# VH-VL binders against Imidazole glycerol phosphate synthase subunit HisH (hisH): the designs that were tried, part 31

Target 1, 208 residues: Imidazole glycerol phosphate synthase subunit HisH (hisH), of Pelagibacter ubique (q4fnt5)
Amino acid sequence: MNVTIVDYNSGNISSVINSFKEVAKDKVNIEVTSDLNKIRSSDKVVLPGQGSFKSCVDALNAINGLVETLNEFTVTNKKPLLGICVGLQMFADLGYEETETKGLGWISGKVSKIDNQNNKFKLPHIGWNEINIVKESKIFEGIKNKSHMYFVHSYEFIPDDKSVISATTDYSSNIVCSVEKENIFGTQFHPEKSDKLGLKIIENFLNL
Short names: E, the ipSAE of ESMFold2; O, the ipSAE of OpenDDE; V2, 0.75 times the mean of E and O plus 0.25 times the DockQ between their complexes.

## First folded at step 18 (VH-VL; framework fv_cemiplimab)

Design j6 (from z2 with heavy chain S30K E99Q, light chain S93E; at its last look DockQ between E and O 0.07; V2 from the best seeds 0.00; counts 0 for: pae E 13.1 > 2, placed apart)
Fold by ESMFold2, look of step 18:
Structure j6 (fold): chain C 208 residues (1-208), chain A 125 residues (1-125), chain B 107 residues (1-107)
Amino acid sequence: as target 1 above (208 residues)
Amino acid sequence: EVQLLESGGVLVQPGGSLRLSCAASGFTFKNYYMSWVRQAPGKGLEWVSYISYSGSRIYFADSVKGRFTISRDNSKNTLYLQMNSLKGEDTAVYYCARQGWTFTGKWYYYAFDIWGQGTLVTVSS
Amino acid sequence: DIQMTQSPSSLSASVGDSITITCRASQSIRSYLNWYQQKPGKAPNLLIYAASSLQSGVPSRFSGSGSGTDFTLTIRTLQPEDFATYYCQQSYETPFTFGPGTVVDFR
């Protein structure tokens, strides 16, 4: 099985690469590339994102044909994709970090700054926090409700269709921290930084 | 049988203190935000405070900030409201409410989906 | 904070009437609006969430509509048990604020 981690030059993805390779060992081929043909032929794709919504979208668009290839893989061919952090956020129609920016539009909604309730809550939301799993999901197999995951973000994804929400976290309000729509999976937390339980989520995704 | 049961409402004098309790049963208490909502006699509903699952996130209405403290004991399924420096305007029925999402397999929304019966606090000389 | 207003503040009606209560938000709250019913001497009960979805056990004579800033609760074929005060409440952003209430009295 071939799984591609999309390398579109938006930040340091070494933790993602190392975690996926550790879980995959010699059983799953992990490729790190932006080569369109390798993405098209992949069984699964991982879309990481570090930085701002705008910088990640701009970086994707800077690679000729990449967004179209991801659309084909994800929307047309319905193959499994996991978005991590800004990778999840880019599923939205619009993001408001820095400026209004069109996202991939795979899951209708918007990305807005977390309501810090008059500076009662510091941004970014950094560190370990509990997740509230709100529906059955294959990526959460073996993950108990209220497990701790690692977060680092100032913006949140607000989907229009609430049925896509698979988990929330408690920071200021109930913030969406995981979504699942058919073949599209996303986590706002970083499974690659969430120790053993994060590696379990990666394993579950690889076993889809 | 999902239930919330408030207790502790009594007549107190201005400047006094009082602790309200809310006993929860029939659901996994530790998985929900909890709120206090009050209603002065003949008046509308006013949100007072909420507390997150673990108690790490707490918010108060400006009218009670600095005077009231909210806490929870997840091992006892109990929510508390400690009220200090009570004033006449604190006279109200105090409701305990579960603040969660309304999800019946279709939609996710914040709503007060479970309420207690309320306990009356009267602050009067 | 998002301010909620309701109209009318009170009304009198007879069994069998159809009534309409409006709620306005000071900014768009999309469809994040809840309606509660409170009978005299009792706690509020959730009637409608997400502007138009009936809570389990609520009769179909109740309906909600609207989005953005303007919302409506309609009660068709008013029954004696519908004598109550009705509150709207926004759940779009914290603090989750209530409208001032609408008292529905039997004549």
Scores: ipSAE 0.007, ipTM 0.444, lowest interface PAE 13.1, mean pLDDT 88
Fold by OpenDDE, look of step 18:
Structure j6 (fold): chain C 208 residues (1-208), chain A 125 residues (1-125), chain B 107 residues (1-107)
Amino acid sequence: as target 1 above (208 residues)
Amino acid sequence: EVQLLESGGVLVQPGGSLRLSCAASGFTFKNYYMSWVRQAPGKGLEWVSYISYSGSRIYFADSVKGRFTISRDNSKNTLYLQMNSLKGEDTAVYYCARQGWTFTGKWYYYAFDIWGQGTLVTVSS
Amino acid sequence: DIQMTQSPSSLSASVGDSITITCRASQSIRSYLNWYQQKPGKAPNLLIYAASSLQSGVPSRFSGSGSGTDFTLTIRTLQPEDFATYYCQQSYETPFTFGPGTVVDFR
């Protein structure tokens, strides 16, 4: 099995790479690249993202054919894809970080700034927080409800179809922290930074 | 106060065209999906169309697909319904409605939580 | 498309009565079911969302229950202002569809 972690200059993805390699061991081949052919031929794809929504989208668009290749992989061929943090957010139709930016549109919705309630809540949301598993998810196998995951974000994904929501977390409001739509998986939290349980989520994805 | 106000409903001949408007106030218009729902005289409610925050997602009922167009101007807090090739069966009070959503502890659910007073469109020869 | 049905189509009741209206979906809509009240010449008002959640400002005598395909709206201690037409509506998927309505009138 071949899994590609898409390297499109979306920030420091070393933790993602290390965690996935740790979990994969010799059972799965992990490729880190933006090579379109390798992405096309992969069995699974991981789309990480750090920074702003706009910066990540711009980075994707800066690589000719990458978005189209990801569309083919995810939408046309229906192969498993995991978006992490801004990777998840880019699933949306639009994001409003920095400026209105068009997302991938794989899951209808928008990305908006978390309401900090007049500075009652500090942004970004950083640290460990409980997740509320609200739907059965393939990547949450063996994960107990109220498990802690590690977050780093100031914006939230708000899907139009609420049925795609697999987990939420309580920060300022109840915000979406995981989604599942057919072959598309996304986490707002960073499984690569979420200790053993995060690795379990990674394992679950690799075993799909 | 949250309010929706429809306008544009008049008498029109079959085959004619008409544009309805819905002015929104009292809430952040761009943060909500908006719908049109119609009600023929003495009949039930029929969903017509909805439009997403920026218009990237639009859906129509089959009964109006290809004839009606939904749009919005977020800078004017206004929702529109362009109706072409009107038929007698399009005669109805047309309501604009906000699609509100709320988290209930497990899921987020949508409902038409705000309605305008409606505007009557009559299609007759 | 998801078809919605209601029963009864109409009922007569008296002030103080408890009444129940049923709504059925042609397929599972989970809890994506809303109830509306409409009085003659007026726009509908949202009563219940998510099958059982009471809309803000709606009297507690209104309640909703059900999931999947079968849903009920109950009005306890019917008040004079409750005589109206009630509609269920699924928000599970497009096209959104309404039930045919239930008219609640004076006995």
Scores: ipSAE 0.016, ipTM 0.577, lowest interface PAE 7.8, mean pLDDT 93
ESMFold2 (binder alone), look of step 18: mean pLDDT 92; pTM 0.949

## First folded at step 19 (VH-VL; framework fv_cemiplimab)

Design f1 (from j5 with heavy chain R98K K106R; at its last look DockQ between E and O 0.78; V2 from the best seeds 0.00; counts 0 for: pae E 6.7 > 2)
Fold by OpenDDE, look of step 19:
Structure f1 (fold): chain C 208 residues (1-208), chain A 125 residues (1-125), chain B 107 residues (1-107)
Amino acid sequence: as target 1 above (208 residues)
Amino acid sequence: EVQLLESGGVLVQPGGSLRLSCAASGFTFRNYYMSWVRQAPGKGLEWVSYISYSGSRKYFADSVKGRFTISRDNSKNTLYLQMNSLKGEDTAVYYCAKEGWTFTGRWYYYAFDIWGQGTLVTVSS
Amino acid sequence: DIQMTQSPSSLSASVGDSITITCRASQSIRSYLNWYQQKPGKAPNLLIYAASSLQSGVPSRFSGSGSGTDFTLTIRTLQPEDFATYYCQQSYDTPFTFGPGTVVDFR
């Protein structure tokens, strides 16, 4: 099995790489690349993102053919894809971080700044918080409800179809922290930074 | 006040073992990766190891892999470095360092923003 | 592993001078470059992160620039307390690596 972590200049992804390699061991081949042919031929793809929505989208668009390749992989061929943090957010139609920016449009919705209730809540949301699993998800196998995951974000994905929501977290409001739509999986939290349980989520994805 | 305090550095013989400790205060210890960085006398800085928030993930420089272990006790706000099979080339001041982070508007960046005073480990026959 | 180099290895300057130190990475590290100052017998202090961002509490006479493989640290109007050793460090990938250091001494 070949799994590609897309390296498209989306910040430091070393933690993602190390976590996936640790879980994969010798069972799965982990490739870190932006090579279109390698992405196309992969069995699974991981789309990380640690920055602003606009920065990540611009970075994707800076590589000729990458978005089209990802569309072919995810939408046309229906192969498993995991978006992490901004990677999840880019599933949306539009994001409003910095400026209005078009996302990948794989899951209808928008990305908006978390309402901090007039500075009652500090942004970004940083650190451990429990997740509320609201729907059965393949990547949450063996994960107990109310498990803690690690968050680093100031914006939230708001899907139009609430049925794609698999988990939420409480911070200022009820924030979506995981989605699942057919072959598409996304986490707002960072499984690579969420210790043993985060690695379990990674394992679940690799075993799909 | 944010502070890191190393302890445990002593003289040991080659092949010996030693455990260093680093006491943290003034920040939420469990929310940060922690690293050990060492400096041989009159030499530059060398990263040794880091440990994740709860300690489930650990990474090491090749020069210490298999010999050193890193751990932490978040209830005590303490970082540890267990050093086994010590060699002369392990002689150095050992610093514990907090991996701070900052969002610059586009990306998150990390740096060692807090250092301890260091503790000297001498490996000699 | 990513190798870091610095130039010069040492330089002499006077109070009031402007100096520049160069750091080079063996491969692109984007902007994941930090600068540290170390005085004899003391622990390093963070000066610059993300290649060009000034750490809180650091005087504005310090500045960093560069991206990819080539980076520079500039100290304007050198002060007596600025004579020290300076290290660059990449935080792009493990193992984290430091430059060999640049000693800035008094002329």
Scores: ipSAE 0.038, ipTM 0.687, lowest interface PAE 3.5, mean pLDDT 94
Fold by ESMFold2, look of step 19:
Structure f1 (fold): chain C 208 residues (1-208), chain A 125 residues (1-125), chain B 107 residues (1-107)
Amino acid sequence: as target 1 above (208 residues)
Amino acid sequence: EVQLLESGGVLVQPGGSLRLSCAASGFTFRNYYMSWVRQAPGKGLEWVSYISYSGSRKYFADSVKGRFTISRDNSKNTLYLQMNSLKGEDTAVYYCAKEGWTFTGRWYYYAFDIWGQGTLVTVSS
Amino acid sequence: DIQMTQSPSSLSASVGDSITITCRASQSIRSYLNWYQQKPGKAPNLLIYAASSLQSGVPSRFSGSGSGTDFTLTIRTLQPEDFATYYCQQSYDTPFTFGPGTVVDFR
């Protein structure tokens, strides 16, 4: 099985690469590339992102044909895709970090700054926080409710269709931290930085 | 004030063992990966080891793999390095380093943003 | 492992000089390069991260540039406190390797 981590200059993805390779061992081929043919032929795709919404979208658009290829893989062919942090956020129609920026539009909604209640809550939301799993989820198999995951973000995804929400976390408000819609999976937390339970989520995704 | 303070460096015979400690203050210790970096007298910097937030994942330079163990106690804000089967080549100042995230307005980057003052380990007969 | 090299290994300079130190990586590390300053008997201090961004509290006479495999650190109007050893370090992939260092001596 071939799984591609999309390398589009989305920040430091070394932890993502290392964590996927650690889980995959010799059973799954992990490729790190933006080569369109490799992406098209992949069984699964990982879309990481650690920059601003605008920076990540601009970086995707800078690679000719990449967005169209991801649309074909994800929407047309309905193959499994996991978005991590800004990778999840880019599922939205629009993001408001820095400037209004069009997202991938795979899950209707928007990305807005977390309301920090006049600095009562520090931004970015950094560190371990518990997750509330709110629906049956393939990537959360073997993960208990109230498990802790690692977060670092100042913006949140707000989907229009609440049925796509698979987990939330409590930080100033009830923030969406995972979505699941058919073949499309996303986490606001960083499974690659969430130790054993993060590796379990990666394993669950690879075993889809 | 963010601070790291190493301790435990002493003279040790070849083949011996030693445990270093690094006391952290001024930041939420359990939110950061931690590293040990060493510097032999008159030489450059060498990354030694790296530990994840909970301690469940640990990484080592090839030069120390199998001989050194890294651990942390998040309730005591302390990082440890257990050094076994010590060799003359392990003689160095050992630094504790915090791995931080910095944001340039576009991307997150990782750097050793805070260092301790180091503790000297001498391996000699 | 990503090997890092630096040039020159040492140089002599006077207060007020402008100097440049180069760093090369054995493969592309994009902009994941950091620069550290170390004075004798002291711990290293972070100067530059992300190839070109100044760490908080670092004077603007320090600047960094480059991407891919080739990077430079420039110090304009060298001050007495700038005589030290300078290390580059890649933060692209573990092990997070350092360059061998450049000693900047007072002439």
Scores: ipSAE 0.047, ipTM 0.641, lowest interface PAE 6.7, mean pLDDT 90
ESMFold2 (binder alone), look of step 19: mean pLDDT 92; pTM 0.941

Design f2 (from j5 with light chain S31N A50D; at its last look DockQ between E and O 0.75; V2 from the best seeds 0.00; counts 0 for: pae E 7.7 > 2)
Fold by ESMFold2, look of step 19:
Structure f2 (fold): chain C 208 residues (1-208), chain A 125 residues (1-125), chain B 107 residues (1-107)
Amino acid sequence: as target 1 above (208 residues)
Amino acid sequence: EVQLLESGGVLVQPGGSLRLSCAASGFTFRNYYMSWVRQAPGKGLEWVSYISYSGSRKYFADSVKGRFTISRDNSKNTLYLQMNSLKGEDTAVYYCAREGWTFTGKWYYYAFDIWGQGTLVTVSS
Amino acid sequence: DIQMTQSPSSLSASVGDSITITCRASQSIRNYLNWYQQKPGKAPNLLIYDASSLQSGVPSRFSGSGSGTDFTLTIRTLQPEDFATYYCQQSYDTPFTFGPGTVVDFR
């Protein structure tokens, strides 16, 4: 089995690379590339992202044919894709970090700054926080409700269809931290930084 | 305000064992990966080991794999390095280092942003 | 393992000089390259991260450039406190390897 981590200049993705290789061992071939043919032939794709919504979208668009290839993989062929942090956020129609930026549009909604309630809550939301698993989830098998995951973000994804929400976390408000729609999986937290439970989520994704 | 302080470096004989400690203060210790980096006398820096936030994931350089163990106690803000089967090649100053992050306006980037002053381990007959 | 090399291994310079240190990786590490300064008997200090981004509190006379396999640290208008050893380090994949260092000595 071939799994591609999309390498599109989305910040430092070394933790994602190392964590997927650790879980995959010799059983799953992990490729780190932006080569369109490798992505097309993959069984699964991982779309990481750190930093701003705009910077990540611009970086995807800077690689000729990449967005079209990801659309084909994800929407047309309905093959499994995991978005991490900004990778999840880019599923939206629009993001408002820095400026209004058009997302991938795979899950209708928007990305907006977390309401810090007049500085009552520090931004970014950083560190370990518990998750509330709110529906049956393929990637949360073996993950106990109220488990802790690692977060670092100032913006939140707000989907139009609430049925896609698989987990939330409490920080100022009830923030979406995971979505799951058929073949499309996303986490706002960083499974690659969430220790053994994060590795379990990666394992569950690889075993889909 | 943010500090790391290593201790436990002494003279030991080849084949011996030693445990180093690193006390952290001024930051939320459990929110950071931690590393040990060593420097032999007159030589360059060598990364030794890396430990995850809870301590459940651990990574080692090939030169120490099977001989060294890394651990942390988040309730005491302390990082440890257990060194067994010591060789002359392990003679070095051992630094603990925090993997911090910065937001560059575009990306979160991770680097060893805080270092302790080091503790000297000498392995000699 | 990703091998890191540096050149020169040492150089002699005077206060006010501009100097350049190069670092090369055995494979592409994109821009996942850090630079550290180390003075004798002291711990390293982070100077540059992300190949070209200046760490907070580091003087603007330091700059970094490069991507892929080839990277450069430049120190303009060398000051007395800049005489030290400089290390590059890749943060792309474990083990997080360092270059062998460049010693910058007073002429």
Scores: ipSAE 0.031, ipTM 0.637, lowest interface PAE 7.7, mean pLDDT 90
Fold by OpenDDE, look of step 19:
Structure f2 (fold): chain C 208 residues (1-208), chain A 125 residues (1-125), chain B 107 residues (1-107)
Amino acid sequence: as target 1 above (208 residues)
Amino acid sequence: EVQLLESGGVLVQPGGSLRLSCAASGFTFRNYYMSWVRQAPGKGLEWVSYISYSGSRKYFADSVKGRFTISRDNSKNTLYLQMNSLKGEDTAVYYCAREGWTFTGKWYYYAFDIWGQGTLVTVSS
Amino acid sequence: DIQMTQSPSSLSASVGDSITITCRASQSIRNYLNWYQQKPGKAPNLLIYDASSLQSGVPSRFSGSGSGTDFTLTIRTLQPEDFATYYCQQSYDTPFTFGPGTVVDFR
């Protein structure tokens, strides 16, 4: 099995790489690349993102053919893809961080700034928080409801179709923190930074 | 006040063992990766190891793999470095360092933003 | 592993001078480069992160630039307290590696 972590200049992804390699061991081949042919031929793809929505989208678009390749992989061929943090957010039609930015449009919805209720809640949302599993998900096998995951974000993905929501977290409001649509998986939290339970989620994805 | 305080550095013989401690205060300890960085006398800085929030993930420099272990007790706000099979080349001031983070408006970046005063480990026959 | 180099290894300057220290990575580290200042007998202090971002509390006479493999630290209007050794460090990949350091002393 070949799994590609897309390296498209989306911030420091060393933690993602190390976590996936740790879980994969010698059972799965982990590639870190932006090579279109390698992405196309991969069995699974991980799309990380650790910056602003606009920055990540711009970074994707800066690599010729990458978005099209990802579309072919995810939409046309329906191979498993995991978006992490901004990677999840980019599934949306539009994001409003910095400026209105077009996303990948794989899951209808928008990315908007979390309402901090006049500074009652500090942004970004950083640290451990419980997740509310609201729907069965393939990547949540063995994960108990109310498990703690690690978050780093100021914006939230708001899907039009609420049926794609797998989990939420309470911060200011009920924020979507995981989605699942067919072959598409996304987490707002960082499984690579969520210790043993996060690694379990990674394992579940690799075993799909 | 954010502070890190190392302790445990002493003289030990080659092949010996030693455990260093780093006491953290002034910040939420469990929300940060922690690292050990060492500096041989008159030499530069060398990263040794880091540990994740709860300690489930640990990484080491090749020079210490198999000999050193890193751990933490978040209830005590303390970081540890267990050093076994010590060698002369392990002689150094050992610093504990917090892996801080900052959002620049574009990306999140990490750096060692808080350091302890260091503790001297001397390995000699 | 990513190897870091610095130049010069040492330099002498006068108060009020402007100096530049160079750091080079063996491969692209994008902008994941930090600069530290270390005074004799003291722990390092973070000066610059993300290649060009000034750490809180650091005087504006310090500045960083560069991306990819080549980076520079500039100190304008050098002050007496700037006598120290300066290290660059890549945070792009493990193991994290430091440059060998640049000693800045006064003439």
Scores: ipSAE 0.103, ipTM 0.721, lowest interface PAE 2.7, mean pLDDT 94
ESMFold2 (binder alone), look of step 19: mean pLDDT 90; pTM 0.933

Design f3 (from j5 with heavy chain F103Y T104V; at its last look DockQ between E and O 0.03; V2 from the best seeds 0.00; counts 0 for: pae E 12.8 > 2, placed apart)
Fold by OpenDDE, look of step 19:
Structure f3 (fold): chain C 208 residues (1-208), chain A 125 residues (1-125), chain B 107 residues (1-107)
Amino acid sequence: as target 1 above (208 residues)
Amino acid sequence: EVQLLESGGVLVQPGGSLRLSCAASGFTFRNYYMSWVRQAPGKGLEWVSYISYSGSRKYFADSVKGRFTISRDNSKNTLYLQMNSLKGEDTAVYYCAREGWTYVGKWYYYAFDIWGQGTLVTVSS
Amino acid sequence: DIQMTQSPSSLSASVGDSITITCRASQSIRSYLNWYQQKPGKAPNLLIYAASSLQSGVPSRFSGSGSGTDFTLTIRTLQPEDFATYYCQQSYDTPFTFGPGTVVDFR
């Protein structure tokens, strides 16, 4: 099995790479690349992102054919894809970080700044917080409700269809932190930074 | 006051073992990755290893893989480095360092923002 | 692994001078470059992170620039306490690697 972590200049992805390699061991081949042919031929794809919504989208668009390749992989061929942090956010139709920016549009919705209630809550949301699993998800097998995951974000994905929500977290408001739609999986939190339970989530994805 | 204090550095023979400790204070220890960095006498800096928040993820330089282990006790705010099968080339001052992060522009960046005073490990027959 | 180089290996300067140290990465590390200062018998201190961001408490006479593979550290109006060894370090990928260092001493 071949899994590609898309390297498209989305910040430091070393933690993602190391965590996936650790979990994969000798069972799965992990490829880190922006090569379109490798992405196309992969069994699974990981789409990381740590910067702003606009920066990540611009970075994707800066590589000729990458968005189209990802569309073919995810939408046309319906192969498993995991978006992490801004990777999840890019599933949306629109994002409003910095400026209105078009996302991938795989899951209808928008990305907006978290309401910090007039500075009552500090942004970005950084650190450990428990997740509320609201729907059965393939990547949450073996994960108990109220488990803690690691967050680093100031914006949230707000899907139009609430049925795609698999988990939420409480910070200022009820924030979506995981989604699942057919072959598409996304986490707002960083499983690669969420210790054993985060690695379990990665394992679940690799075993799909 | 944010502080790191290393201890345990001594003279050991080749093939021997040694455990270093690093006591952290003044910050939420569990919220940071921690690293060991060493410096041979009169030489430059060499990254050795890092450990994740709760210790589930560890990474090592090739020069120490299979010989060194890294661990932490968050209840004691302490970082450890277990060194086995020590070699002469492992002689160095060993620093513990906090991996701090800051959002700059559109990205998060990391740096060793806090260092201990270092502890000297000498491997010699 | 990403190899880091620095130039010069050493330089002599006088108080009040402006000096520049260069750092080069074997491949693009974007802006994931940090600068450290180390004095004899002491631990390194962080000066610059993210290539150009000044660490809190560091004098404004220190500045960093560059992206990709080429980076520079500039010290304006060199002070007596600035004579030390300076290291660049990439935080882009593991293993994290340091430059060999640049010794700044009195002329």
Scores: ipSAE 0.016, ipTM 0.590, lowest interface PAE 7.9, mean pLDDT 93
Fold by ESMFold2, look of step 19:
Structure f3 (fold): chain C 208 residues (1-208), chain A 125 residues (1-125), chain B 107 residues (1-107)
Amino acid sequence: as target 1 above (208 residues)
Amino acid sequence: EVQLLESGGVLVQPGGSLRLSCAASGFTFRNYYMSWVRQAPGKGLEWVSYISYSGSRKYFADSVKGRFTISRDNSKNTLYLQMNSLKGEDTAVYYCAREGWTYVGKWYYYAFDIWGQGTLVTVSS
Amino acid sequence: DIQMTQSPSSLSASVGDSITITCRASQSIRSYLNWYQQKPGKAPNLLIYAASSLQSGVPSRFSGSGSGTDFTLTIRTLQPEDFATYYCQQSYDTPFTFGPGTVVDFR
């Protein structure tokens, strides 16, 4: 099995690479690349993202043919894809970080700044927080409700279709922290930074 | 204070058109699905329509499909209902309602947790 | 569409009585059942969500039970302010249909 972690200048992805390689061991080939042919031939794709919504979208668009290749892989061919942090956020139609920016449009919705209730809650939302698993989920198998995951974000994904939400976290309001729609999986938290349970989520994704 | 306030209900003749507005305050409007629910005089409640967070998904009861449309302006915290080709059976008090949500057990639940005061639409010749 | 029925359609009761209202769905809606109270000339208010969970601020004399197709709202020690119409509503599938209502009148 070949799994590609997309390297599109989305910040430092070394923790993502190390975590996936640790779980994959000898059973799964992990490639780190932006080569379109390697992505197209992959069995699964991981789309990480650090930084702003706009900076990640701009970085994707700067690689000629990459967005089209990801659309073909994900939407047309319905192959498994996991978005992490801003990678999940880019599933939206539109993001409002810095400026209004079009996302990938794979899961209808918007990305907006977390309402900090007039500075009652710090932004970014940083650190360990509980997740509330809200539906049966392929990537949460073996994960107990109220497990802790690591967060670092100031913006939240607000999907239009409530049925795609697989988990939420409580920070000022109910924040969507995971989505699952057919072949498309996303986490707002960082499984690569969430210790043993984060590695379990990566394992579940690799075993799809 | 969390509040919804409808406006625009008047007497109209059959075949006419009308737009209702609902002003929201005291909560993050863009984080909630919004619905219209109506109640004919002396009758029960009938769900009419809802609109998703971004406005890209809309659903309508069969009784109003093709005649009503729903929209929202998240920058103005306002929900709208455009009603066309009005009939006598559309006579009702129209409420806007917020779909709140909570987690119970393993499942995510929705309910209309905030309602406006309603606005009366009368369709009569 | 999922049809919702309620029984009784109306009832008369005295302050201090315990009353029960039944709601039935035409197919399983699991626990996706809400109850609303509506007083004359006023908007509805949410009482119970997820079949049995009390909304914040609702007195403990209200309780809900049931799962699947059959649900019950119980009001113990009826108070004067409980004169109202009560509606069940399924939130399982669109359209989110309401029951026809149960009018609770004080005799």
Scores: ipSAE 0.006, ipTM 0.495, lowest interface PAE 12.8, mean pLDDT 89
ESMFold2 (binder alone), look of step 19: mean pLDDT 93; pTM 0.948

